# VHH binders against BTB/POZ and TAZ domain-containing protein 3 (BT3), part 34

Target 1, 364 residues: BTB/POZ and TAZ domain-containing protein 3 (BT3), of Arabidopsis thaliana (Mouse-ear cress) (q9syl0)
Amino acid sequence: MSSSTKNIPKPPPLPCITYQRFQSSTRKPSSLMRLVPKEALETWDKLFKEGSGADTYVETDNKSHFPAHSSVLAAASPVIATLLNQSRDKNGNTYLKIHGVPCEAVYMFIRFLYSSCYEEEEMKKFVLHLLVLSHCYSVPSLKRLCVEILDQGWINKENVIDVLQLARNCDVTRICFVCLSMVIKDFKSVSSTEGWKVMKRSNPLLEQELIEAVIESDSRKQERRRKLEEREVYLQLYEAMEALVHICREGCGTIGPRDKALKGSHTVCKFPACKGLEGALRHFLGCKSRASCSHCKRMWQLLQLHSCICDDSNSCKVSLCWNFKEKMKKLSKKEQSKWRLLVENIIRARNSLGPFSSRSSGLI
Key: E = the ipSAE of ESMFold2; O = the ipSAE of OpenDDE; V2 = 0.75 times the mean of E and O plus 0.25 times the DockQ between their complexes.

## First folded at step 15 (VHH; framework vhh_7xy4_2)

Design s67 (from H6 with G102D)
Fold by ESMFold2-Fast, scan of step 15:
Structure s67 (fold): chain B 364 residues (1-364), chain A 120 residues (1-120)
Amino acid sequence: as target 1 above (364 residues)
Amino acid sequence: QLQLVESGGGLVQPGGSLRLSCAASGFTFDSYAMAWVRQPHGKGLEYIATITWSGGWTYYSDSVKGRFTISRDNAKNTLYLQMNSLKPEDTAMYYCAKSSTDEPYIFQYKGQGTQVTVSS
């Protein structure tokens, strides 16, 4: 029985997402750790921590060095594989220089390449640095983990601009959209942060882009509000038309057939618009300057709208219905189409509500 | 009921072009931002491009910027993605996504998607 090192081992690749586990599914896993047995993770983590047989030294900004294994690093990152091949000395030793990030983040990054092991609180603390490292060194499994952490409430108004810039540089479009949504939703708060001020000085083009996105969003909200207000006007007009038919057929208050009113049908009004419409209709019938009266213009519209939908030849009880039908027949086909479209819009607005729905009226 | 139906995918050679379409129904199309997202087999979702409700603003992932063009036809309730200079890395299932009503640019997707395979 000879040494356990007698045969040249072919170590398995570092923990990574493989198709063998999820070959029949496009759904991403909720946790990277479930893809690899715990015993394998512990073995590779121990190799990293013990540093035995190291042929590579990782240099950080503190000029501190820690040992690593070139074969492990190269298997985990194609970028590191290329760098190590270019830096190999005469003794077979290599030096990997990672500057511009805290040494603790570099240590966590290299550890992850061995075993995908990490401490949760440290990972959250250095998530932005680890995102940069995973992007620069092409480690998609770590990059996905960083994205998941950022999606779990890590981003707030104070850091959203910094996260946005970094996510753009790392081509993490999901996080870019999350940040953009937060900027648009809470622009007043976000634009008052120190992160915004720093961005304004270092990247004025991004500030302009974000302001343009906010303006575009506000334009959409304004257009949506306009359509909702227009819809509300259509609903009020529809309610007024129903009330007009009610007043003229059954009577309400002091307007309509007196004999029907005496039987109690006028004492309980189910149409909210009746009170206002009663006054408007009385004014309209008595006004000497209807065509030029601003108060009468609403009644003109209401009566014209009724005449467009009314199929009664001469039995309609609505005031001046026959007169408005004759007037409408004398309009150009273009004008008639305009009124038809308005009626269609009003009916469409009403049909978008459930049955038995109503709206308050103040238009008449 | 909201429905998004993607089409236009297929097999294409590297350097080739494809035009994807997404037919939208069950919501006011011209009132929502839209996006294209892709998912390579066994990998996570990657957001490729987004376009505002008016078409006045667009955003592209760095991996496709300059090669892909997102556009929309609000009259036809249709979203498009013109893909030029296709690379093997563009091989994925492509999905059409609609923004949330409450959170602009937070996207949801529906349907089976359309498969794009770039190989020689």
Scores: ipSAE 0.142, ipTM 0.613, lowest interface PAE 5.5, mean pLDDT 77

Design s71 (from H6 with E103T)
Fold by ESMFold2-Fast, scan of step 15:
Structure s71 (fold): chain B 364 residues (1-364), chain A 120 residues (1-120)
Amino acid sequence: as target 1 above (364 residues)
Amino acid sequence: QLQLVESGGGLVQPGGSLRLSCAASGFTFDSYAMAWVRQPHGKGLEYIATITWSGGWTYYSDSVKGRFTISRDNAKNTLYLQMNSLKPEDTAMYYCAKSSTGTPYIFQYKGQGTQVTVSS
């Protein structure tokens, strides 16, 4: 009966993950949309625009002021809450003075506090102003929106150093990382910009930090290349050892095992290394000058390496396997440790491919 | 001692051009974002242009975008405003302003100003 299969239910389909598209225009962050229904956001945006029941006036450099509600502003920003408590007049009205910033940016900032609504083109235009405002007035949701916009191709080689310094001042780790990555990736291009030249004069400590980061990244890339090349050598050694076992045990081409009674013309060789190894092994078996022959030296090393991995008893069909095992037992502890480490590295490299996979079909 | 000295203002006909200059001293000029701010008679301050400390990013108000160009020469500690296609509405005192911490957010210091008058 299929009782065991009924105790293992079919896994459910993967959940449908919906991502915000780069081509999509939105008036607010998707995370905030999940928290507040659209109807409620439209109501708050309307309250902002109409100014009905206002008890607060936002004053900008252009001497314009627009009405607002102290309770809404205070709920949205703890910094504004503190400022409003300090600015209450004798009639109970409060004044919020935001100077040194374009009036349009202030209007967008306050509007966002009500409904998180904004015009996309205006947001891109004022993104640096809004980033600083969101930081100074502790508005994390707006700060995250500014980060998303900056992360979507706004930063280029001409402004990356300016944006990096601003992001550091505003504790924006993500944008610091994006800027640093651009500097590291395109260092020669970025280091030739006016932005770099100005930073070199005004902030030489930052220049030193960025140069050190580039050197560190290059060092890590060189080490990764070295490890990949080393891994490739270990994989080739493992493939050669598999081929050696196959040739000695089953036979391949013109080389067969001593005890093979039946030759199979039906046998298809799955070991690419066999074709190269066949010639080398035939040479090794017939060579009279093994101690001084470079071809024999490589085969001797492969046989020695096999003996370290081989767990077979005296029945192993690989040439001289028993002799190499005996030789290995007589090596110094230091030499034994070197061979053990090499074997471990080879086995680790093979295991990274999976037990039944091959490099030709892997996405490693 | 921090000092900002604006110059280059004057009387010009509609459609004309002027180049304003701001000579800065008493601080590390290339460590601060700079702005041009104007004040028409009896009105408040209007932000017209902002430039980051390197010049890698600039902002313009919609009233001047496409007509005015902000630039800086950090070697000369000088800020410039090239004004083209001037209109009567551009008549104002023009001030050079320095940011507090190299951000485009807060401009705490402004100079004595230079008058620009656009009339027939």
Scores: ipSAE 0.168, ipTM 0.647, lowest interface PAE 6.5, mean pLDDT 78

Design s72 (from H6 with E103M)
Fold by ESMFold2-Fast, scan of step 15:
Structure s72 (fold): chain B 364 residues (1-364), chain A 120 residues (1-120)
Amino acid sequence: as target 1 above (364 residues)
Amino acid sequence: QLQLVESGGGLVQPGGSLRLSCAASGFTFDSYAMAWVRQPHGKGLEYIATITWSGGWTYYSDSVKGRFTISRDNAKNTLYLQMNSLKPEDTAMYYCAKSSTGMPYIFQYKGQGTQVTVSS
């Protein structure tokens, strides 16, 4: 009667997969191959192929059988060791039944257990089946090899959904991450594939999860972009204020209290906003219709903003700074709070730059 | 060109015997595992017997074990199947099959077949 089938671990079901044919293998055997002489590997590979002294019969789909050695299989896989103990007959022969995968993949899997030998193109063709077999039968060396192959350009938009589902079932976190990243990066293309359509029918919860991940990623990307744009505006405002102080205190180019005397000695200006501000200030000083001039409005706003940041009540040389400070004191508490928040944001943005950061854009 | 030509089939009474032959050409016969497979009318292929390139290992399906014997003559490039104690359920088209290069137990090529009919 029965030896127990209840304790036999089984491979997870494989997704419907279309393999891609690669031109010329560029991968070499694993690092393990470098530590073992070629003659030794050939000897074990020959033992497997010849079946001399075999005591185990490996059965695959289509009822094909091939010989193996129980001691070799048991040493390579603790799961197989358990299975062989359960199937031993009166004469000491054992039977290993591996169904649900192509016979070629089973042959390659068993061959790998003997010698770690494989053909690169066949390995790439059956890599998903070999990943499942290595996971279910606890063969970490083969599992690592399969992961390496998958991580080196094997995954594409047509197979990414199938690979993701299989990688999740085999606890391959790295490949799950790679697949999710591909779905997020090129959602429109991936969602149009046959793999997506099959998943939608067989695993609608995964479809929902992937759509939610795409939406969340897009929302984070948009928010990051918005914050970067906002930071850029604050930095430009700060640069404009620094240039304004520089021009009013020291003079620069053709404007300021000592512009003619300094022209010969100060031909280089370290304030990137200065050139733009020079024109704006010159216009502002000479404009006879400031109250209705659009160019003067920007200068008035910059002067007002400066007055909110400036802590110097008696020696500030910026035009009308005292006048703006007095006007600011007469604003409602609500308006004063708005200006305080703007100033805080500008200072925060400036402080986010390192001591070696330099910038070459202006808002004026 | 690669060819597998089966012969030796025919009509035989239950309990009778037949010897099938397969003449192989176009490849290095002694470097490949060989098999006999059969297909009853309207049914799938069944692997009956397999033999390694050297003859050092043989396999038989449970349905024929003890009754059939697979053998090969590498000098003559010929595969044989000796069938004894034939039963009506042995009625099928019998094919000689060659293993794939590099995968000795994955059978890729089959011949035209020879019909075996066991009846009165």
Scores: ipSAE 0.051, ipTM 0.594, lowest interface PAE 7.7, mean pLDDT 79

Design s78 (from H6 with Y105F; at its last look DockQ between E and O 0.83; V2 from the best seeds 0.77)
Fold by ESMFold2, look of step 16:
Structure s78 (fold): chain B 364 residues (1-364), chain A 120 residues (1-120)
Amino acid sequence: as target 1 above (364 residues)
Amino acid sequence: QLQLVESGGGLVQPGGSLRLSCAASGFTFDSYAMAWVRQPHGKGLEYIATITWSGGWTYYSDSVKGRFTISRDNAKNTLYLQMNSLKPEDTAMYYCAKSSTGEPFIFQYKGQGTQVTVSS
C-alpha cells in the first residue's frame, strides 16, 4: 500500500575501531555469578528444577513443557510479564509458548531467568539462539553473557558477516565492534567468503559501510607509519651529531684529532653512529671537491645542525663549527626558523626515548 | 505466496543415506536463516539443524550431529539435508523452516514435509 516510505530513517553508520593483528586471549571466567551468594543461586536453581508450587508452564515445539513460576518469570522479563498476564485463566494458571527454537535452548533460557546458572559448553552451542531469546524477551543479563561468549573466539571469518547482521538486529553494539574489527584486520579473507557475497546482494548499504570503515582504518595505519619513519630519521641525525662530537673531541676507531691516540676498529664504542660516520668523515676529509660533492653534502648538513645546537664558540673541537655559526647569522629569519625547527624535532625525538634505549646508527 | 516444498524422502535401510531438498519461493531466500525440523509420528517437533543466511554457521542437535549435514544453495533458493548413517529413530516427517522476519533465529515451518522411514 502507499505509505510515507520517504520518511523511513536511515540506518545508523557502523562504528570505527582499531583492530589487533593476532589475539591469544586468556579465558574469561563466568564472573557475573560472583556478585551473589552461592547458596542463593543454588536455591533458585533447585526451585527451577523441582518446580514446587508452579503456576505456569513453558511450552516448546517438542510437546515438552517446563513447570514454572509466573512471579519469577515476570520479574526477570517485562515482555514475559505482559504475555503471562494476557494468558491468565480463572484459576490463575498461565502458559508461556516459546516455539521456533530447540527445546534445549528454551530450557537454558528459563533456567537462566531463575538462577543465572548454565553449563558453558551448552551455552556456547546455543549462543545465537539465546542471544535472540534474550533480545526478544528483554533479558539484558543473558544478552551480556551471550556477548561475552561471542567475544571469546566464537566468531571466525566464515561466520563474522552473519554474526554482524544478527548483532545489528539485536542491537548488540559490542559484537558489532568485534565483527567490524575482524573485517578490518583480515579484509581480503573476509571479503572472499560466502557471507560477504550474500551481504553484497541482500544488504548493499552494509557492504558500503564496511568498505568505508576499511578505508578509514588504512588511512590511520598509513599516517602512523609515516610518523614512525620521520621519527627514525630524526633519531639517526641525533646519533650522527653525537658521534661527530665524540670523534672530534676524543677520536674513535681509526679516525680522530691528531693529538689523540686512536684505539683501532676493534674497540667498543658507546656512540652507536661512529662506525657509519667514520667512513663518511674519512671521505669528507679526503674529498678534493667537497663544495660540490653530493656525498659531502650530508656532512655539511650535519655540521650545520651541530652548529645550531652547540652553545660553545671558544672550546668546540668540531671542525668548522664557528664557520657555520657565522653562516647561520647571515641567513634570513625564515631560514633560521627552518633550522631551529629541525633541531627541535631532532631533540624531541631523542627525548621520546628512555634513558636506556638504543637504536641502530647510520649516516643520514 | 511464501512456499517451502520439501522432497527427497523415502524408505531406507538402517545405515543408509538420503538427501533432502527444500525449494523456497515467494521470499528473498538468502535474507533468512533456515532450519530442518522433524516430527516423529505422534510426537512434537525436533529442531535438528540450523544454518545462517550465508551458511557461515551451523547448529546440529546431539541426535544427528556427525551424521547429518545442512547446506544451502542461495543461487538456487534451495536448502539441503544430507542424512548419513540413518537409524530407525530418524523415522519422521521432515520439514524445512524459515526464520521469522521480526525475530531472527525463531523458526516457522509451512510446507507439507517429506517422509523419511528407516526400517530393516
Scores: ipSAE 0.647, ipTM 0.889, lowest interface PAE 1.8, mean pLDDT 81
Fold by ESMFold2-Fast, scan of step 15:
Structure s78 (fold): chain B 364 residues (1-364), chain A 120 residues (1-120)
Amino acid sequence: as target 1 above (364 residues)
Amino acid sequence: QLQLVESGGGLVQPGGSLRLSCAASGFTFDSYAMAWVRQPHGKGLEYIATITWSGGWTYYSDSVKGRFTISRDNAKNTLYLQMNSLKPEDTAMYYCAKSSTGEPFIFQYKGQGTQVTVSS
């Protein structure tokens, strides 16, 4: 045995562990909101609709005007407050000019400033116009509502690129994220739309950005898959080491220490790796050329790993444990660091299961 | 120079059809939302239809919903309005409008217009 340890194969290079830091950005809406009684909202909506005591006239492109109240509008929008201060006439009346949008959208916008009331179907119809108005006039509550509506299935593959460009112009990060997620998830479908073709001609920088995002997303998925596979390997190695200790100390099936009675192949084993390891260990124990045998290489590696983790320096029953511990002390600092890192990764993977967790499936 | 040139207007009987065209030049047409607006004699502007950059989304006023169709050909830098089941109330000067560069869906540029007259 001692002469065999002088010619044992060097351990394989440790797997290359790539570290990628991903900072999760989960935006959850705040549940802290000011609640307003329904009756109060209905009162303000009635004031808007009736126009009683109006001191402001909202002018749209249709050359008609509808009455409003300067105090309500100014309180709801700092931009409107500034505009109304600049438009006050000799009679105390103010004029708010909102041009370039449908008059129905303006009416809904002003109504919202009074009561936050709206018709669901009309809101969906004018959601893009209302998004722009809420941005231009600094009305965060309406902007948030437009985001909620767009986030509830309004955006589809035909309009997603157009909506993305609009959301960017309005600094709506949530809708930019929703659109980007749709592009990444359904890239093949989205890239064949008229929206993509138009963007490719008019905004090639955005096309490049979206393609880069799709490639980056795929790379992250591949990296997550690799890390899960790597974690599974570490867990299997940990299970194999526990089974190795069990077999060498207590025995399992027909294999065990020479000084202990074997329980036979019909005993229920608590270690799922024992059945697979039994064959490898039997071969290792009977092999006359262990130092040069390719089939023994995995057992040499498992024994090496055990020696790095084992705290039982003088009474360990695992074969060659002392010899591997002595060999470890003679390895280069670089080689010792590689084995220490592998051990740390195996222990970390095991600890990630938690103290009371079990794996639903073990080693096959 | 930024130019929008409307065409296709004319005299038509109630229930008839017209197709309006707007030829755009001097800007990147497919970077802007476009709209059709109309102005009856002595009245203000009414937004009839809006179309996004690619045509992926369209808006229609209730007065024309189901009768008019807005479309665009970004390869030809042309905006269209297909007008079916025309009514006397549709009589107006029709204008092509371009979205603002800094404020999407806020329309700042109108063309010369094309007259649509619906009468017996």
Scores: ipSAE 0.606, ipTM 0.870, lowest interface PAE 2.0, mean pLDDT 80
Fold by OpenDDE, look of step 16:
Structure s78 (fold): chain B 364 residues (1-364), chain A 120 residues (1-120)
Amino acid sequence: as target 1 above (364 residues)
Amino acid sequence: QLQLVESGGGLVQPGGSLRLSCAASGFTFDSYAMAWVRQPHGKGLEYIATITWSGGWTYYSDSVKGRFTISRDNAKNTLYLQMNSLKPEDTAMYYCAKSSTGEPFIFQYKGQGTQVTVSS
């Protein structure tokens, strides 16, 4: 009965999803691919500018009147729709009063309601005014645009706290996050600003929130660093154990099994830890004060660790592997648990390198 | 009671300088954005300068940009407007304005004003 070992074809290599780092091409924010044809926008912009067929007017503090279309304004903002309805006179005429802001900002605001057209430099100039207007009159599209402008380098260390306060008042979570991130990134500089000093006095709760966020961020960063360092230690231990097994089973350098002639093979050892471990082993073998020697203690720990990981202690060529395994059985449950945890952490660290991570031993 | 008291206005020659002050009382001054607004005779209100809570950001109208400087001393509850290179067109009543509580940069309150006259 010839067991036809069906050559199960090796599954095709998983496509290396080269995570092409989408280099966020700094596509100049200007080419927001307007899904709307340019001609349509121009038509609406023309309608706004010419005011043809206007049935209402927008009043500003400078007593300027902008002709407007009630239907367009009402469609763009439910708040404005309500205001226009309330303003209707006996003749059916409506008006919209926008007071308390620069007339230029009002003009930009109304223009945006028609065509979404704007001048970039003017938007940057009036971005805070327009943010507030967009919030007050419930114009989400303009609010989004203001948020985008603010997120594109408009915020600096001097204005970040003031912008944060404004963003909070206007319920702009994204800008709050951006400002918070800036505070966390450069707390020293931001905390020295007049913005911080004023905020500390006027809104001590906000100061506390910001400080807590900074502390938390630092704590997370420290914890991440600690975990990375721990991982590195576990990987080093793993490499050391591999080197130990290599030296004891096959021999390396000047140290090898008693039953095998060290093949002087100038073959470059594949185990980066062998050179260091050879020195440690040489010391260990020659040390007269093993019980008090820190180097010998480390070697004992490594041998013990090996015994914990070794599945074949009876045939293992690593010195004292069997002895340590027997000793481990006699340890307290607490101690056994510690060793188990260490082994688990080492194995976890190993498995995290993936199959291809040849650690280039960059001795930094 | 909320009070805004403007001072420092007067008669000045073209090219001259003035410094306006606004003494604020009856509210937490550092919790509000402030502005200077002017009203020429027979004309409407023009917002010429705005300043945030800490002064971290300022706005200037094109008519005064490069000539006027808005500043604030929160410890003294005082808003300032340094006016340099004054022109006849700058002749107006100047008002200190306070933003609303719920709507930053919406200015609802203004003082009694101080007259600035620029003439040869």
Scores: ipSAE 0.843, ipTM 0.972, lowest interface PAE 0.5, mean pLDDT 87
ESMFold2 (binder alone), look of step 16: mean pLDDT 85; pTM 0.862

Design s87 (from H6 with Q108D)
Fold by ESMFold2-Fast, scan of step 15:
Structure s87 (fold): chain B 364 residues (1-364), chain A 120 residues (1-120)
Amino acid sequence: as target 1 above (364 residues)
Amino acid sequence: QLQLVESGGGLVQPGGSLRLSCAASGFTFDSYAMAWVRQPHGKGLEYIATITWSGGWTYYSDSVKGRFTISRDNAKNTLYLQMNSLKPEDTAMYYCAKSSTGEPYIFDYKGQGTQVTVSS
């Protein structure tokens, strides 16, 4: 258990931010969040400001002091209750030392314990210090308020590294993730800031960790893109094979065993790949130099792929299917396994589509 | 050597005014918060007023608020207490106090005190 204000983590230096407004807006707890009447809260705020009956003295940096009430502080923070019990003198007076944070932030912190009142601009200015104080002294309501402020656009490229370090020390996972996201998204901008340079000198392990996170993120994006491209290729191959079977069994346009016009039926083709395959198959049937023809190469590969998935041993209408099956039997076991894996990937990609799904995509 | 020397006390009628002074030496006066405390005869020490090192913040007990004013002159190493509208219950020994590290500041370093008596 911590019994010393020296156990409060030191806030990292904040970038210089110029506030041109000379007036601050005093904010009070929302009526929906109030546990006591408004008049009572105003009375507690007045008690804090007037210091009447003070039995506690809060010491800050540069020996600045202000009076407070032990019972109020102890009721608001179990950590402060323990500290005050250890510092009680024989006259009943206690003391609380809070060092390493600006005296204005300490004043705001103690005021919040009385009434939850604060000046809006001061809260934004000292939010990192107040986050540390609320964490170390176990004041959950103030800690939640600080997190809300940080989560509403307070974090920028200049302060993100400082915020990240404090959020880790205060166990605020949400803000850590927000900061990491900003570093990954705008790495060039963030890595050129003064906050990054200070971190590089004081915490080189964190710099290494952040650089590794950026590299891993880029690697994951590339892998996801590669998998999406592979899936698209598999779907196009499946569609091409469906169209090939359709052309060879039913015919389409001017190719296949029967012209649809001869049947007096619907002339609308439901296979997007059919148009391209019709031309490619017609060329393939008439080409005198198939082994050296670039146009025949795609058709030859498609026919080989079909032979690997075709279970029809005697009645398949696809050109040369039996011949390709015989040739495939002569391949090494390693090559046969590669074709099997490709077929499995194609079927898996097709099965990832919902029922009644349709696609318009051309390998041909 | 640290020294705090209070002056300005005396006998005064109800409704009167007094100005107390505390001359400080032997420490960096402008780096420490200072206070005025009083002790009525046969009673414990009572907080009256505190002023921060810069004079930017001042605090008062309810019993003296609006009647007493604490101030300091860092160039002269002097602390002041202006007391107006004095009442019989303000009768006490008044001490100038300096804060200290590790101990309650009001009780660690006090001067000899100056007696204030409010009676007719």
Scores: ipSAE 0.000, ipTM 0.076, lowest interface PAE 26.2, mean pLDDT 74

Design s92
Fold by ESMFold2-Fast, scan of step 15:
Structure s92 (fold): chain B 364 residues (1-364), chain A 119 residues (1-119)
Amino acid sequence: as target 1 above (364 residues)
Amino acid sequence: QLQLVESGGGLVQPGGSLRLSCAASGFTFDSYAMAWVRQPHGKGLEYIATITWSGGWTYYSDSVKGRFTISRDNAKNTLYLQMNSLKPEDTAMYYCAKSTGEPYIFQYKGQGTQVTVSS
């Protein structure tokens, strides 16, 4: 576009906002934000209110205007300095035209440039207008204050869409994130507001973007649930392997090693998986057609899995452990990688419980 | 293409000892489990002992446990069976076997070595 040193971008249009009424007092800058002498602030605020020696007139909607000082405004905003240079009349007076914003908000904005003083009730009422003004006229101190107010619980489901649009146009990333989070969390409520309806007409691309963000967030939430369910499967496999080692070494119920006497059904088993595994292992040991038996497949897989995790121990009591270790050496690198990954996932899942916590030993 | 050559058998009195050897060729010896099996005259094959590829683990049939010791020398491609406290029931042709990779499935192609335990 045709641009000159006197051409300045127009501020974005403001949505129709229903303001909330706040009961608050006049606030002055704190020493935590900026070290400013109190007496100096009061002197500048008085100069603004009295308008003595004014050489500038601030014009708002309906030709309403109030006096100001060009030196103060130019020092506070380089954008205003440029605008004032464009409007100097034959008498040396300058005119600053700020239209499309309530005259009360313009008055507060100009007052802030003098003394950083404001009425808290009116500040909260006009915070979105003040955010736009601080952005368009390059007043970082006011912009930071507006962000602080918005971040202190001002945003709700009724105004979040209006705040989001203005925050995006004013490059306020923190407030954009806060608004997006609220839309995602309370989408059903937010999508039924008047603000959403207005946005749908004026900015359909933003509506699409917000809907896509909600869908993506739900997909990530479902993926987290899937991974938690997968982790539970790995923990169950680990528990089954511990129970298998326990049954083969010590015995449980009516099954165990031939060289040990088994106690009766009155012995409380410390391993939750033993009850289910006892029957499966008994079937496996007695089955005449293991290779073609569908019921033996799970036990065969568990024995193979044990052989991958089992230490290089002499005389492992788990059935066929050494045979499965031999078989693993003959597998392709691709097959070995699959077993390595499964073992790593199982160990990772077990380690997520901590070294001193266990579901398999009756510690729940 | 694998070859297994058993040796060390012979006639021994009850309570005596023998050491059997198996020289292996035609495959990567240190990559396979090895076993000893025997066949008494007029009877089926009986499993005796197994050793893993590294020699780290050994397994025995109940009939020989505590009396026989299986071992291997991977540098020499040789399998051994130390047989102590021999009984007449140990009389059989002894064969060296290579694992096929499936549990309890072994290949044996040697001519065997005869062990006779008699007074």
Scores: ipSAE 0.000, ipTM 0.084, lowest interface PAE 22.8, mean pLDDT 74

